# Designs tried in a protein design chat: VH-VL binders against q96il0. Part 312

Target 1, 167 residues: q96il0
Amino acid sequence: APERGAERRDTAPSGVSRFCPPRKSCHDWIGPPDKYSNLRPVHFYIPENESPLEQKLRKLRQETQEWNQQFWANQNLTFSKEKEEFIHSRLKTKGLGLRTESGQKATLNAEEMADFYKEFLSKNFQKHMYYNRDWYKRNFAITFFMGKVALERIWNKLKQKQKKRSN
Key: E = the ipSAE of ESMFold2; O = the ipSAE of OpenDDE; V2 = 0.75 times the mean of E and O plus 0.25 times the DockQ between their complexes.

## First folded at step 12 (VH-VL)

Design K13 (framework fv_ebrasodebart; at its last look DockQ between E and O 0.01; V2 from the best seeds 0.00; counts 0 for: pae O 10.3 > 2, placed apart)
Fold by ESMFold2, look of step 12:
Structure K13 (fold): chain C 167 residues (1-167), chain A 120 residues (1-120), chain B 108 residues (1-108)
Amino acid sequence: as target 1 above (167 residues)
Amino acid sequence: QIQLVQSGAEVKKPGASVKVSCKASGYTFTEYYISWVRQAPGQGLEWMGWISAYEGYTNYAQKLQGRVTMTTDTSTSTAYMELRSLRSDDTAVYYCARDESSYPKGHDYWGQGTLVTVSS
Amino acid sequence: QAVLTQPPSVSVSPGQTASITCSGDKLGDRFAYWYQQKPGQSPVLVMYEDSERPSGIPERFSASNSGNTATLTISGTQAMDEADYYCQAWRSSTAYVVFGGGTKLTVL
């Protein structure tokens, strides 16, 4: 059942597709940190003969990376916004302006800023718990499909070996 | 039984605003994003934006940026979409639909739709 | 701007195979989804992750996504399959949703 027998290639690699996860960095590359999330994106390698299962795994990994970057970009913006709102609210309560007499941005003492950090973490605890749930679910799914790809590659190697013997 | 039940039809004048609700039941609300999709009479589906149920962050279609606000209330498992400065071409059926945040299964459940009519 | 292009209509005879295409630049680099909408009803998800079928969708529905084109295929088309069909994908640079313009399937 070859696609075409006239194109026999004695030095060509097997027809089995290859997969290289990001932790091994085989033919993938890592870009610079994203301005908002501070995460380094992975640019995934796309082999020429990628199987449907390998394509699904790659697409799932790409989508998960985008999901993760959006969460942390949004969280970083929320932190910055709420920090400034807390400072402005406390300065107003104390009857102080947003700028010092030198024009420098007014701020709060270390104890007051510690109150902000504690409040922010407490307020966002459930959000981070649900993020962790989704993070683990996504990584479990990715790991599961990595296993399926590995089995597919083993099966294709065994079929190739079986065909050689039957000839 | 999974359900997304939307608020009733609205008739509005140009320049007004409308707020459509979408009450979810039968599933864990925080596991899903809520998308809002509208369909003008005789036209196709137009995605308006989505909101994360637990993060509260939103992504809006560029066409609607500045006119739309999406919110959620996790205590009531309800999503809201508010469209401001209504025009006659905002006349449409407005749908909410869920999309799982931990796996890309697509919009597997949709609300019944809310007809918003904008007439002078 | 990302655009998903579908033919406005497709007509088939009962029992024949219908094919509905959805074209977009590098659409095969993203997951594609398909929705069925019957007159007066909300859309129903009929295919996800390029080729996966949700529970309750007949096996005569199948789909593929490669290169710039996703295709929904309905074998043994029945009168009840007469509906509007929409493809959906995400934009590659952000998490925004894009729908195709829709295809009216007529069973004559």
Scores: ipSAE 0.563, ipTM 0.809, lowest interface PAE 1.5, mean pLDDT 83
Fold by OpenDDE, look of step 12:
Structure K13 (fold): chain C 167 residues (1-167), chain A 120 residues (1-120), chain B 108 residues (1-108)
Amino acid sequence: as target 1 above (167 residues)
Amino acid sequence: QIQLVQSGAEVKKPGASVKVSCKASGYTFTEYYISWVRQAPGQGLEWMGWISAYEGYTNYAQKLQGRVTMTTDTSTSTAYMELRSLRSDDTAVYYCARDESSYPKGHDYWGQGTLVTVSS
Amino acid sequence: QAVLTQPPSVSVSPGQTASITCSGDKLGDRFAYWYQQKPGQSPVLVMYEDSERPSGIPERFSASNSGNTATLTISGTQAMDEADYYCQAWRSSTAYVVFGGGTKLTVL
């Protein structure tokens, strides 16, 4: 049986938002929505004296963002593709053309489209469950490292105050 | 009737910039993407990029990255394409086109074209 | 970038059937749009990706897809059909648009 070549699912390109914050910014910046995911990317500030814990936190946030961007970009593409295929299939089944007499795309009614949405949600239910699980895990890890960084900053401030009192 | 009306012909020097406008009418401007396509004299069609009219999302051909900027004005239903650092090989007729879907898949309506001549 | 390959020219006698091919990698996943361009004019869409015709395009125009090849067919070719024809595809992963090199159809 010839191995049906794995249909290379067109993955959405990781559209790195070309939004560049001002070079002198000391803050995180929120970019415009990504064209594929519709999520707003965050450009994370990198301190000159970034601690290993701060670096770890930043990397976790960045990785989580990239993961989230890729997930939704792919979901949006899949949704759009399947929606179009559904419409075409239904119109064909009805013996209708894909275009109106005016050359516009033929559309389905709201009831027919409701069937599509139900089917799509059902088909992707497990995928969304895994997404939610992983989203919580990632955010928990980020929150944990945020706490560690906060404690480190407090400790460093206390040490600096002690050194200033001893001189 | 759906129409795309472009700005008039331009003559530019090398190194200059050109900005071409495309005014859309006869449809809901914000529901579609606008693509830009150019054609050098005696050559084929070359896709330059697309812009989402509402969100302003853009995608440019790799060859034109850094030199091209597409924008839209939803209040006037007008798309703009700016090409910078013009070269002689940028001499072409530039077309705006409406994409027929919610994605920039194909072009159902075209502007009349704008000739841009780059000469020393 | 996916390259779409078209024959540079096709000749046909009036009343005969003209066929213009467009071949490219992964074209089987994405159907081709077809455009007609006459000298000094803007391109005109003659066939949608789904092989449907725009309003005003004669029924003699049809399109088909087989594997990595799209074909535009003009039955009963007329002198007015003499033009350049371009196929066009898009890539869903990058949302890039790609045109074929164009085919000059001559009606002899």
Scores: ipSAE 0.000, ipTM 0.555, lowest interface PAE 10.3, mean pLDDT 86
ESMFold2 (binder alone), look of step 12: mean pLDDT 90; pTM 0.931

Design K14 (framework fv_ebrasodebart; at its last look DockQ between E and O 0.01; V2 from the best seeds 0.00; counts 0 for: pae O 8.1 > 2, placed apart)
Fold by OpenDDE, look of step 12:
Structure K14 (fold): chain C 167 residues (1-167), chain A 120 residues (1-120), chain B 108 residues (1-108)
Amino acid sequence: as target 1 above (167 residues)
Amino acid sequence: QIQLVQSGAEVKKPGASVKVSCKASGYTFTEYYISWVRQAPGQGLEWMGWISAYEGHTNYAQKLQGRVTMTTDTSTSTAYMELRSLRSDDTAVYYCARDQTEFPKGHDYWGQGTLVTVSS
Amino acid sequence: QAVLTQPPSVSVSPGQTASITCSGDKLGDRFAYWYQQKPGQSPVLVMYEDSERPSGIPERFSASNSGNTATLTISGTQAMDEADYYCQAWRSSTAYVVFGGGTKLTVL
């Protein structure tokens, strides 16, 4: 049986923002909006002495960010495509060209576009519901690990203070 | 009338950079994407990338990734394409083109082209 | 990158119908633009992705899509139609633009 070559689902390339934070930065950096998702990526700081718990948190945040970037990149592309198709179809139905005599893009009125938006939202409702669910789950996990990391840091600070008092 | 007017011909050495300009007129500049396409002598059209005139978002062909930078100046309605680390195979006529719609899918208006010659 | 394949050349007699094909993966789900380029000139859009003609393009130009193949048809071909023709598509997932290799149309 010829191995059906896994059709590499043409996922929107995660446009890794070429934004490189300064090498000496000890903080997370926010990049410019991504070209597809329009979301601003965060470049996460990696401490030299990153604990396993901190590493886990960082990875979770990074994965969640990537997930968000991919979702919205794809969603925006789909939206733009369908919007354009809708406009073209509607203009054609009206016997209108895609451009006016002046060379301007022919547009639909707000009322006509309202139908598109309604349909688009309806069509993508389930997808958005799943997104929202997963978004909450991921953020809950992140928050939970943030709490753990905070506690770990407090504990480590206390231990260091005790050692300094004993010497 | 919609027009895209490009900068003049350039002659560059290998390893140098070139920056081509494309001034747009006759339409609302920020409502459209600008694509750049090049054509080597006697060859076909090669898409280089596009830029959103409004957001400044760019998408570059994989082959040119890291070597090309596209920018826009909304105040002058001008698009720029910079190509770095020039090679002999970069010798081509470079075109700017306006995308047909607010999404970079097709090109309805083209510049006159800019010849860039890379020679030792 | 998905490559659009065109025949390198097509010859037609004046008054006859010329057909230029453009084939590519998943082209059936996408629309192809068509451009005419004459020597020393910039490309000119002759067909939109929805098989509509820009203003000023003669009615003898038409386009169709079938499966993974787009076809530009020029009915009643004239000497002035001699040019290079390029198909163009875009990839929805990456927003990359892809051109065909071009077809030289000769009117004999």
Scores: ipSAE 0.014, ipTM 0.580, lowest interface PAE 8.1, mean pLDDT 85
Fold by ESMFold2, look of step 12:
Structure K14 (fold): chain C 167 residues (1-167), chain A 120 residues (1-120), chain B 108 residues (1-108)
Amino acid sequence: as target 1 above (167 residues)
Amino acid sequence: QIQLVQSGAEVKKPGASVKVSCKASGYTFTEYYISWVRQAPGQGLEWMGWISAYEGHTNYAQKLQGRVTMTTDTSTSTAYMELRSLRSDDTAVYYCARDQTEFPKGHDYWGQGTLVTVSS
Amino acid sequence: QAVLTQPPSVSVSPGQTASITCSGDKLGDRFAYWYQQKPGQSPVLVMYEDSERPSGIPERFSASNSGNTATLTISGTQAMDEADYYCQAWRSSTAYVVFGGGTKLTVL
């Protein structure tokens, strides 16, 4: 999901405030990772003479991107919240404070944190299973519409060449 | 046949809470999200929020953030909406409605509505 | 957050064409949906995904969505079409979903 920074790719620097979308693009382009989901959004090109089929495909892709970003943003928040709750609960059971002597948040060792990971996976197993089902269904349908758009474009070009030869 | 059956009408005092249920039948519950929409007497439809049946997606209308909680129970195919700190302008008919999580096709099935009256 | 604006009422003579508008900033970038609600009843979906018609909805219902405006069009309007009509769109899956204020269609 996370991508390496753009320092060697001639793209906008990391961070939302420094991202500067192209203003004169004739192609789809990929922006920096979303702050909450860690997914890179696609910014879709809207051609001047977009067909109804092309418009539908674009809206489906945009909606699915937002759907996916929302799931992972919520899941990341849930993970962080449940992790802090787990740490707090275990520190309290051990009679320890929530802060170190330096004022930073106290943590648990790797073995103790493995218990959290197991609990998190168990609690969220069903949710992730249904998410995966829907993700694959959505991507299959989008791929099907991409094929329909490609065929539409081929037929339009073939029709124009037949018209030119008859003149 | 596809059906959404809501719990019965309720009368509440200001400051109380209400929890409305919406039992789904005739379709695969986990393939849909449930939206909650309310309608005050003589007014239009007001979207309150939505939740996927597997609780992977939850959004609330900003006006209601902090006062509303939506949950589901997949074992009973039931969605719930709880509205807290009730006040008189919460008097409305509350609807549940479904839409696909795969690709939204609009709210094609609605519950019968639940009248919630808030009065002193 | 964004608002979907509909005229409060539209009147039409039987057999004529009714047009109900729904205005919102960049509404054409999103799918628009339309609902019919008769007195004392739950809403009924009459158009989805801008211009698609559910099974069971008469062919005289059509719709479009471009720019800032979605339009529901009822040709050959009948007395049974008298109802409140609501548009619906999503501005973002993470922020806000809204219904328009509603339009009362009267067939005189």
Scores: ipSAE 0.538, ipTM 0.789, lowest interface PAE 1.8, mean pLDDT 83
ESMFold2 (binder alone), look of step 12: mean pLDDT 89; pTM 0.928

Design K15 (framework fv_ebrasodebart; at its last fold request DockQ between E and O 0.32; V2 from the best seeds 0.50)
Fold by ESMFold2, look of step 12:
Structure K15 (fold): chain C 167 residues (1-167), chain A 120 residues (1-120), chain B 108 residues (1-108)
Amino acid sequence: as target 1 above (167 residues)
Amino acid sequence: QIQLVQSGAEVKKPGASVKVSCKASGYTFDEYYISWVRQAPGQGLEWMGWISAYEGYTNYAQKLQGRVTMTTDTSTSTAYMELRSLRSDDTAVYYCARDQSYLPRGHDYWGQGTLVTVSS
Amino acid sequence: QAVLTQPPSVSVSPGQTASITCSGDKLGDRFAYWYQQKPGQSPVLVMYEDSERPSGIPERFSASNSGNTATLTISGTQAMDEADYYCQAWRSSTAYVVFGGGTKLTVL
């Protein structure tokens, strides 16, 4: 999560920098890993004078982060659930109980567990391809809004020059 | 054109289950989540949960956990919502609506609604 | 979980401007959406991304979202605008969908 590349507005004629209040970060920053997804969230900076386009870009980036966190959290839970279901199914097929005589959780041999990992990857390949497609589509949208923000800032700079000349 | 067509009205007794279908056409089914939203007579919209056609995963409203199951059949572009252990306060119109997975467009298309009546 | 609060009803005279509010903690940090529902019909999306209007929705519909409040504004209100209006924040892609309680707009 790099610092936004938007050109910062210098201090207004008031002579003191007040566009980034000290109680808030002036930069995007990265938090600790999420417990369920293991991804580090970005905490987005909100400028004092954020335009509607800048707000939309920030909201789109935030939504994309949340979508990404949700996807990987769900994948981690699915892996754990499907692993246990696979073990239970194979034990049932073999006519074995879910627990050994000592009460410990019954397990499968290494070859059978390797089958699970291959089946899980195969079953989830399509899902990961759709995830990649949506990730790229989201990046296209974010890049498009970055361009709109850049044009807005150039236009505002030119409009300031036009106003000075007309005065 | 884009359509979400739902199964017909149903009358159920308390304790029964109902399964409502939502067939999508005119768009790429796997680019959208399907939300299920119900509306009791004279009441507002109540979100029940969503399912993604491409993820195969769901999130359900906490109130409905354990009673609702949502599924999809990608080959027919159809989403399903099953509500079990029906009670009289489950009487409502049940809507499906699509929610785009990558653009912030919201629920731009809704099904026509399915009235489910639960009475003794 | 997030809660979106709307007034239960709003009344306006034909030709006047109607304003329907939707309040939620830090709602201005999220995209807000608005739906219109006429009696016996499915909801129809009338505003998305805080202030964007779908094709086919009259220009008299506008919206804003700032701070804790999103507002749907209907200028030159007509009898056919009489309906229930719901705000929405959060989307399936983020976690859970949240609707407001709804506002009945009457045009007398």
Scores: ipSAE 0.585, ipTM 0.810, lowest interface PAE 1.2, mean pLDDT 83
Fold by OpenDDE, look of step 12:
Structure K15 (fold): chain C 167 residues (1-167), chain A 120 residues (1-120), chain B 108 residues (1-108)
Amino acid sequence: as target 1 above (167 residues)
Amino acid sequence: QIQLVQSGAEVKKPGASVKVSCKASGYTFDEYYISWVRQAPGQGLEWMGWISAYEGYTNYAQKLQGRVTMTTDTSTSTAYMELRSLRSDDTAVYYCARDQSYLPRGHDYWGQGTLVTVSS
Amino acid sequence: QAVLTQPPSVSVSPGQTASITCSGDKLGDRFAYWYQQKPGQSPVLVMYEDSERPSGIPERFSASNSGNTATLTISGTQAMDEADYYCQAWRSSTAYVVFGGGTKLTVL
């Protein structure tokens, strides 16, 4: 059995966009699309008096964002690599070079590429199922904590109103 | 019951390689990441890297880049860690640990550890 | 390298409250995890996501986060709680796992 060379599937560097919003920002900022994931990162605002629940919510959102960035960065890298390998393999089978006579990168037709996409989707189906499942779990957790934070804020407002009426 | 069972203790010479196995059971292996952590005698925990069981994506500690290779076999639910060019300072107990892909996260299950001794 | 800093040792009398701190850059942006390790044993997860407790971990274990400092608190410390404790977090930029240096808890 040929030793399947341990292809170093290096994870794409988590390019946390160094987009820093202005220090005086009181809202979330959306950065430019990441070069690997093509997802726009969000810089979450941190209130001065952030509650433990608000902090937990923020951390969940941040972690989910990073998870998404990492997933799609890796997926895009894998896709690009496999696509290139597919093209090269098909061109070789056809006796064609990697470059056209004009020096352009040789490409396959839409029908041949459709086969690649179908195969790629089939191969990665289970991965996408796991991703979707985790995506829902994370978003449900975030939504749940959003609700908790909302309730906490209401409660704090009510306490403040009671204290003002008692003075 | 979820278990991670590691291979037995190893004694190696400097310059040699060691490959430690970690067999997982009691859960869906390909849904989780496996981290490798080592602990030198009397020292703290040192993270070595992680691998995604399904995709085979790896992330290695910078200190170990070029010397460590992590792999998985989904058919046997086994993770492997190979460390090459062994040195005396690589003498440690090596642990595999499950890293949850889904919330909650954390290394919730650990192997029993594998002692690797590097001696001349 | 983002390092998580722990006190090397903490001593407490039985029944008292032990507090172990873990400080690190941007730890306020990441969840902290805590592990207990007894001599000759594998680490055991005792706290996750800053303040959540796994099943089977006693209620006397709690954790909190304030800014860039995570704190593991053991109320009513018992002799069986004597162990090494490690904090852990993820590094956002590299997806590295980072452990603290560990804290030896001694119950006197």
Scores: ipSAE 0.697, ipTM 0.876, lowest interface PAE 0.8, mean pLDDT 90
ESMFold2 (binder alone), look of step 12: mean pLDDT 91; pTM 0.941
ESMFold2, fold request of step 13: ipSAE 0.502, 0.512, 0.314; ipTM 0.761, 0.771, 0.702
ESMFold2 (binder alone), fold request of step 13: mean pLDDT 91, 91, 92; pTM 0.942, 0.941, 0.943
OpenDDE, fold request of step 13: ipSAE 0.594, 0.609, 0.581; ipTM 0.837, 0.841, 0.834

Design K16 (framework fv_ebrasodebart; at its last look DockQ between E and O 0.28; V2 from the best seeds 0.53)
Fold by OpenDDE, look of step 12:
Structure K16 (fold): chain C 167 residues (1-167), chain A 120 residues (1-120), chain B 108 residues (1-108)
Amino acid sequence: as target 1 above (167 residues)
Amino acid sequence: QIQLVQSGAEVKKPGASVKVSCKASGYTFEEYYISWVRQAPGQGLEWMGWISAYEGYTNYAQKLQGRVTMTTDTSTSTAYMELRSLRSDDTAVYYCARDQSYLPRGHDYWGQGTLVTVSS
Amino acid sequence: QAVLTQPPSVSVSPGQTASITCSGDKLGDRFAYWYQQKPGQSPVLVMYEDSERPSGIPERFSASNSGNTATLTISGTQAMDEADYYCQAWRSSTAYVVFGGGTKLTVL
């Protein structure tokens, strides 16, 4: 039995976008699309007097972003790999080379590629279901903490107004 | 109840390989990552790597690159860790642990550990 | 490699408050997790996401973060709390998991 070489499924390098916002920025920055995930990273602003609740919210947002980046980077890599394998396999079956007479990369027609997309989506259906479920959970949590932070800020403003009236 | 059950203790010679299994139960295996952590006698915890149960994506600690291979069998809900070219300093208790989905989050469930002894 | 630094040991009298610190670069940007390990046993998660407590963990366990330092606090420390404690985080750049060196808590 040929030793199926354990194909090193290298995880896409988590390309932390080296985009650094200006140090004096008081707002979130959006970076260029990541080369692997094609998602635009957000650089979250850190207030000087960040509350523990604000920090938790920021961490949740950051983690969710990184989760998305990693998921899509891996998904895109897998998609690209499987697509290439599919094309090569089909071309071989047709007795066609990997390159056209003009030296261009040989490709399949839209109908043949439709079969690939259908198969890929079917194969990854459960994965996408898990992703979607987790996406909703994360976003609900973020929204919940956004609400908490908003309430905390209101409360702090009210306390400050009371202290100014008492002096 | 969520459980991770590991294979039994192993005694190996230097240069040999060891493969430890971790059978998961009580949850949907495919939804989670499995991390492997080792602990040498009297030492702290050392992360070895993680694997996605569904996709089979792996990430190994740099120190173990080339010597470690992690795999999963979704049909049996079992994770495997193979360590090759064993050395005396690989003597440790090896743990599998469940991570949350897609990111190496905290480990909420742990295996009982597998003692691997490397002796001449 | 980003290293999480813990004190090697902490001693506390019964009923007193124990505090174990974990410091690391960018720990203020990541969630910290805490594990308790007793001799001959597997680690047990005692705190997650900086300050959340798993079910079954006593209320005397709490955790907080300040800057790049996470702190595990055990109020009213009991003899049963004697164990090794490890902090853990992960690195965004590599997706590596990193443990602290561990802290031996002794209840005197």
Scores: ipSAE 0.681, ipTM 0.869, lowest interface PAE 0.8, mean pLDDT 90
Fold by ESMFold2, look of step 12:
Structure K16 (fold): chain C 167 residues (1-167), chain A 120 residues (1-120), chain B 108 residues (1-108)
Amino acid sequence: as target 1 above (167 residues)
Amino acid sequence: QIQLVQSGAEVKKPGASVKVSCKASGYTFEEYYISWVRQAPGQGLEWMGWISAYEGYTNYAQKLQGRVTMTTDTSTSTAYMELRSLRSDDTAVYYCARDQSYLPRGHDYWGQGTLVTVSS
Amino acid sequence: QAVLTQPPSVSVSPGQTASITCSGDKLGDRFAYWYQQKPGQSPVLVMYEDSERPSGIPERFSASNSGNTATLTISGTQAMDEADYYCQAWRSSTAYVVFGGGTKLTVL
């Protein structure tokens, strides 16, 4: 019997910022967005009688999730750092302070910020092309293994029905 | 035809730095991470860290954080590992090894190793 | 970080089956890899993805990984199999790499 009750609805105490799935859940869980990557982690269900093929599929999916989390966490940090450096550099060129009279961070207008976004995209074009290549290759492999698992489950159901009628 | 060729042996004094090179050939350099692994005389393999060949993203073993720097030069398909503030227990053979970024193949090709000896 | 524990040594007679274990907490939740290292040589990958064998590695090498234990098995062990064997879990694409302490296989 799966444990899906109130523990699933109460994913964390108010003093804790992380998600904890129930101990014996029979389903995958989708957690809250990770602070650094903004991606929702999947907490994969591990059945007691998982086949070797099912294990490999789960491990591929877990590994791909971790890879994706790391890429976007790193990219988000780089984006934030370079954005602040760009703003600081442009304000310094104008002879302006880092803070406004009210103490808030000084900003640039929308056209000036568009320059940053264009420069960031151009600078990171090759990195994102390699990411997209790896994403497609990983997803093709996962899809292929999903097909293998589906065929294995169909064959197991046929074997189970054949054995029942034989008995 | 896939090869990882490392720079030659080094003898260093305590407190110095060493920079080991690893030149890759026979494959698309940008498709792999490069791990650095060292082995002290008579000891096991110790993972030092890795670098993504194109992105320059690094991850270092906690024990070595602050003393190690890994870089790549994609125009020459070469990875570098620099270890600073050397001490006698850094005497080891230093290996580079590739690890594919999108297939779970492990470290399928290794460099020949570079002996770094730290003595005064 | 995770720790992978191997026996320091294993001895077998030629033709017998050698079994080298690698233990780690929930190791069966990760891909396991095995490397062979002969004296004065670089490590060589002999098993990957828990149970897959690279081309050029003899079929007498096999491996499994479940629960807390991965196992490298060499059937019909030959003198040329005498080497140090290391397990590995986790990969560069998943943040960090962990090696076991190594096992010296002796063929007497």
Scores: ipSAE 0.554, ipTM 0.792, lowest interface PAE 1.3, mean pLDDT 84
ESMFold2 (binder alone), look of step 12: mean pLDDT 90; pTM 0.936

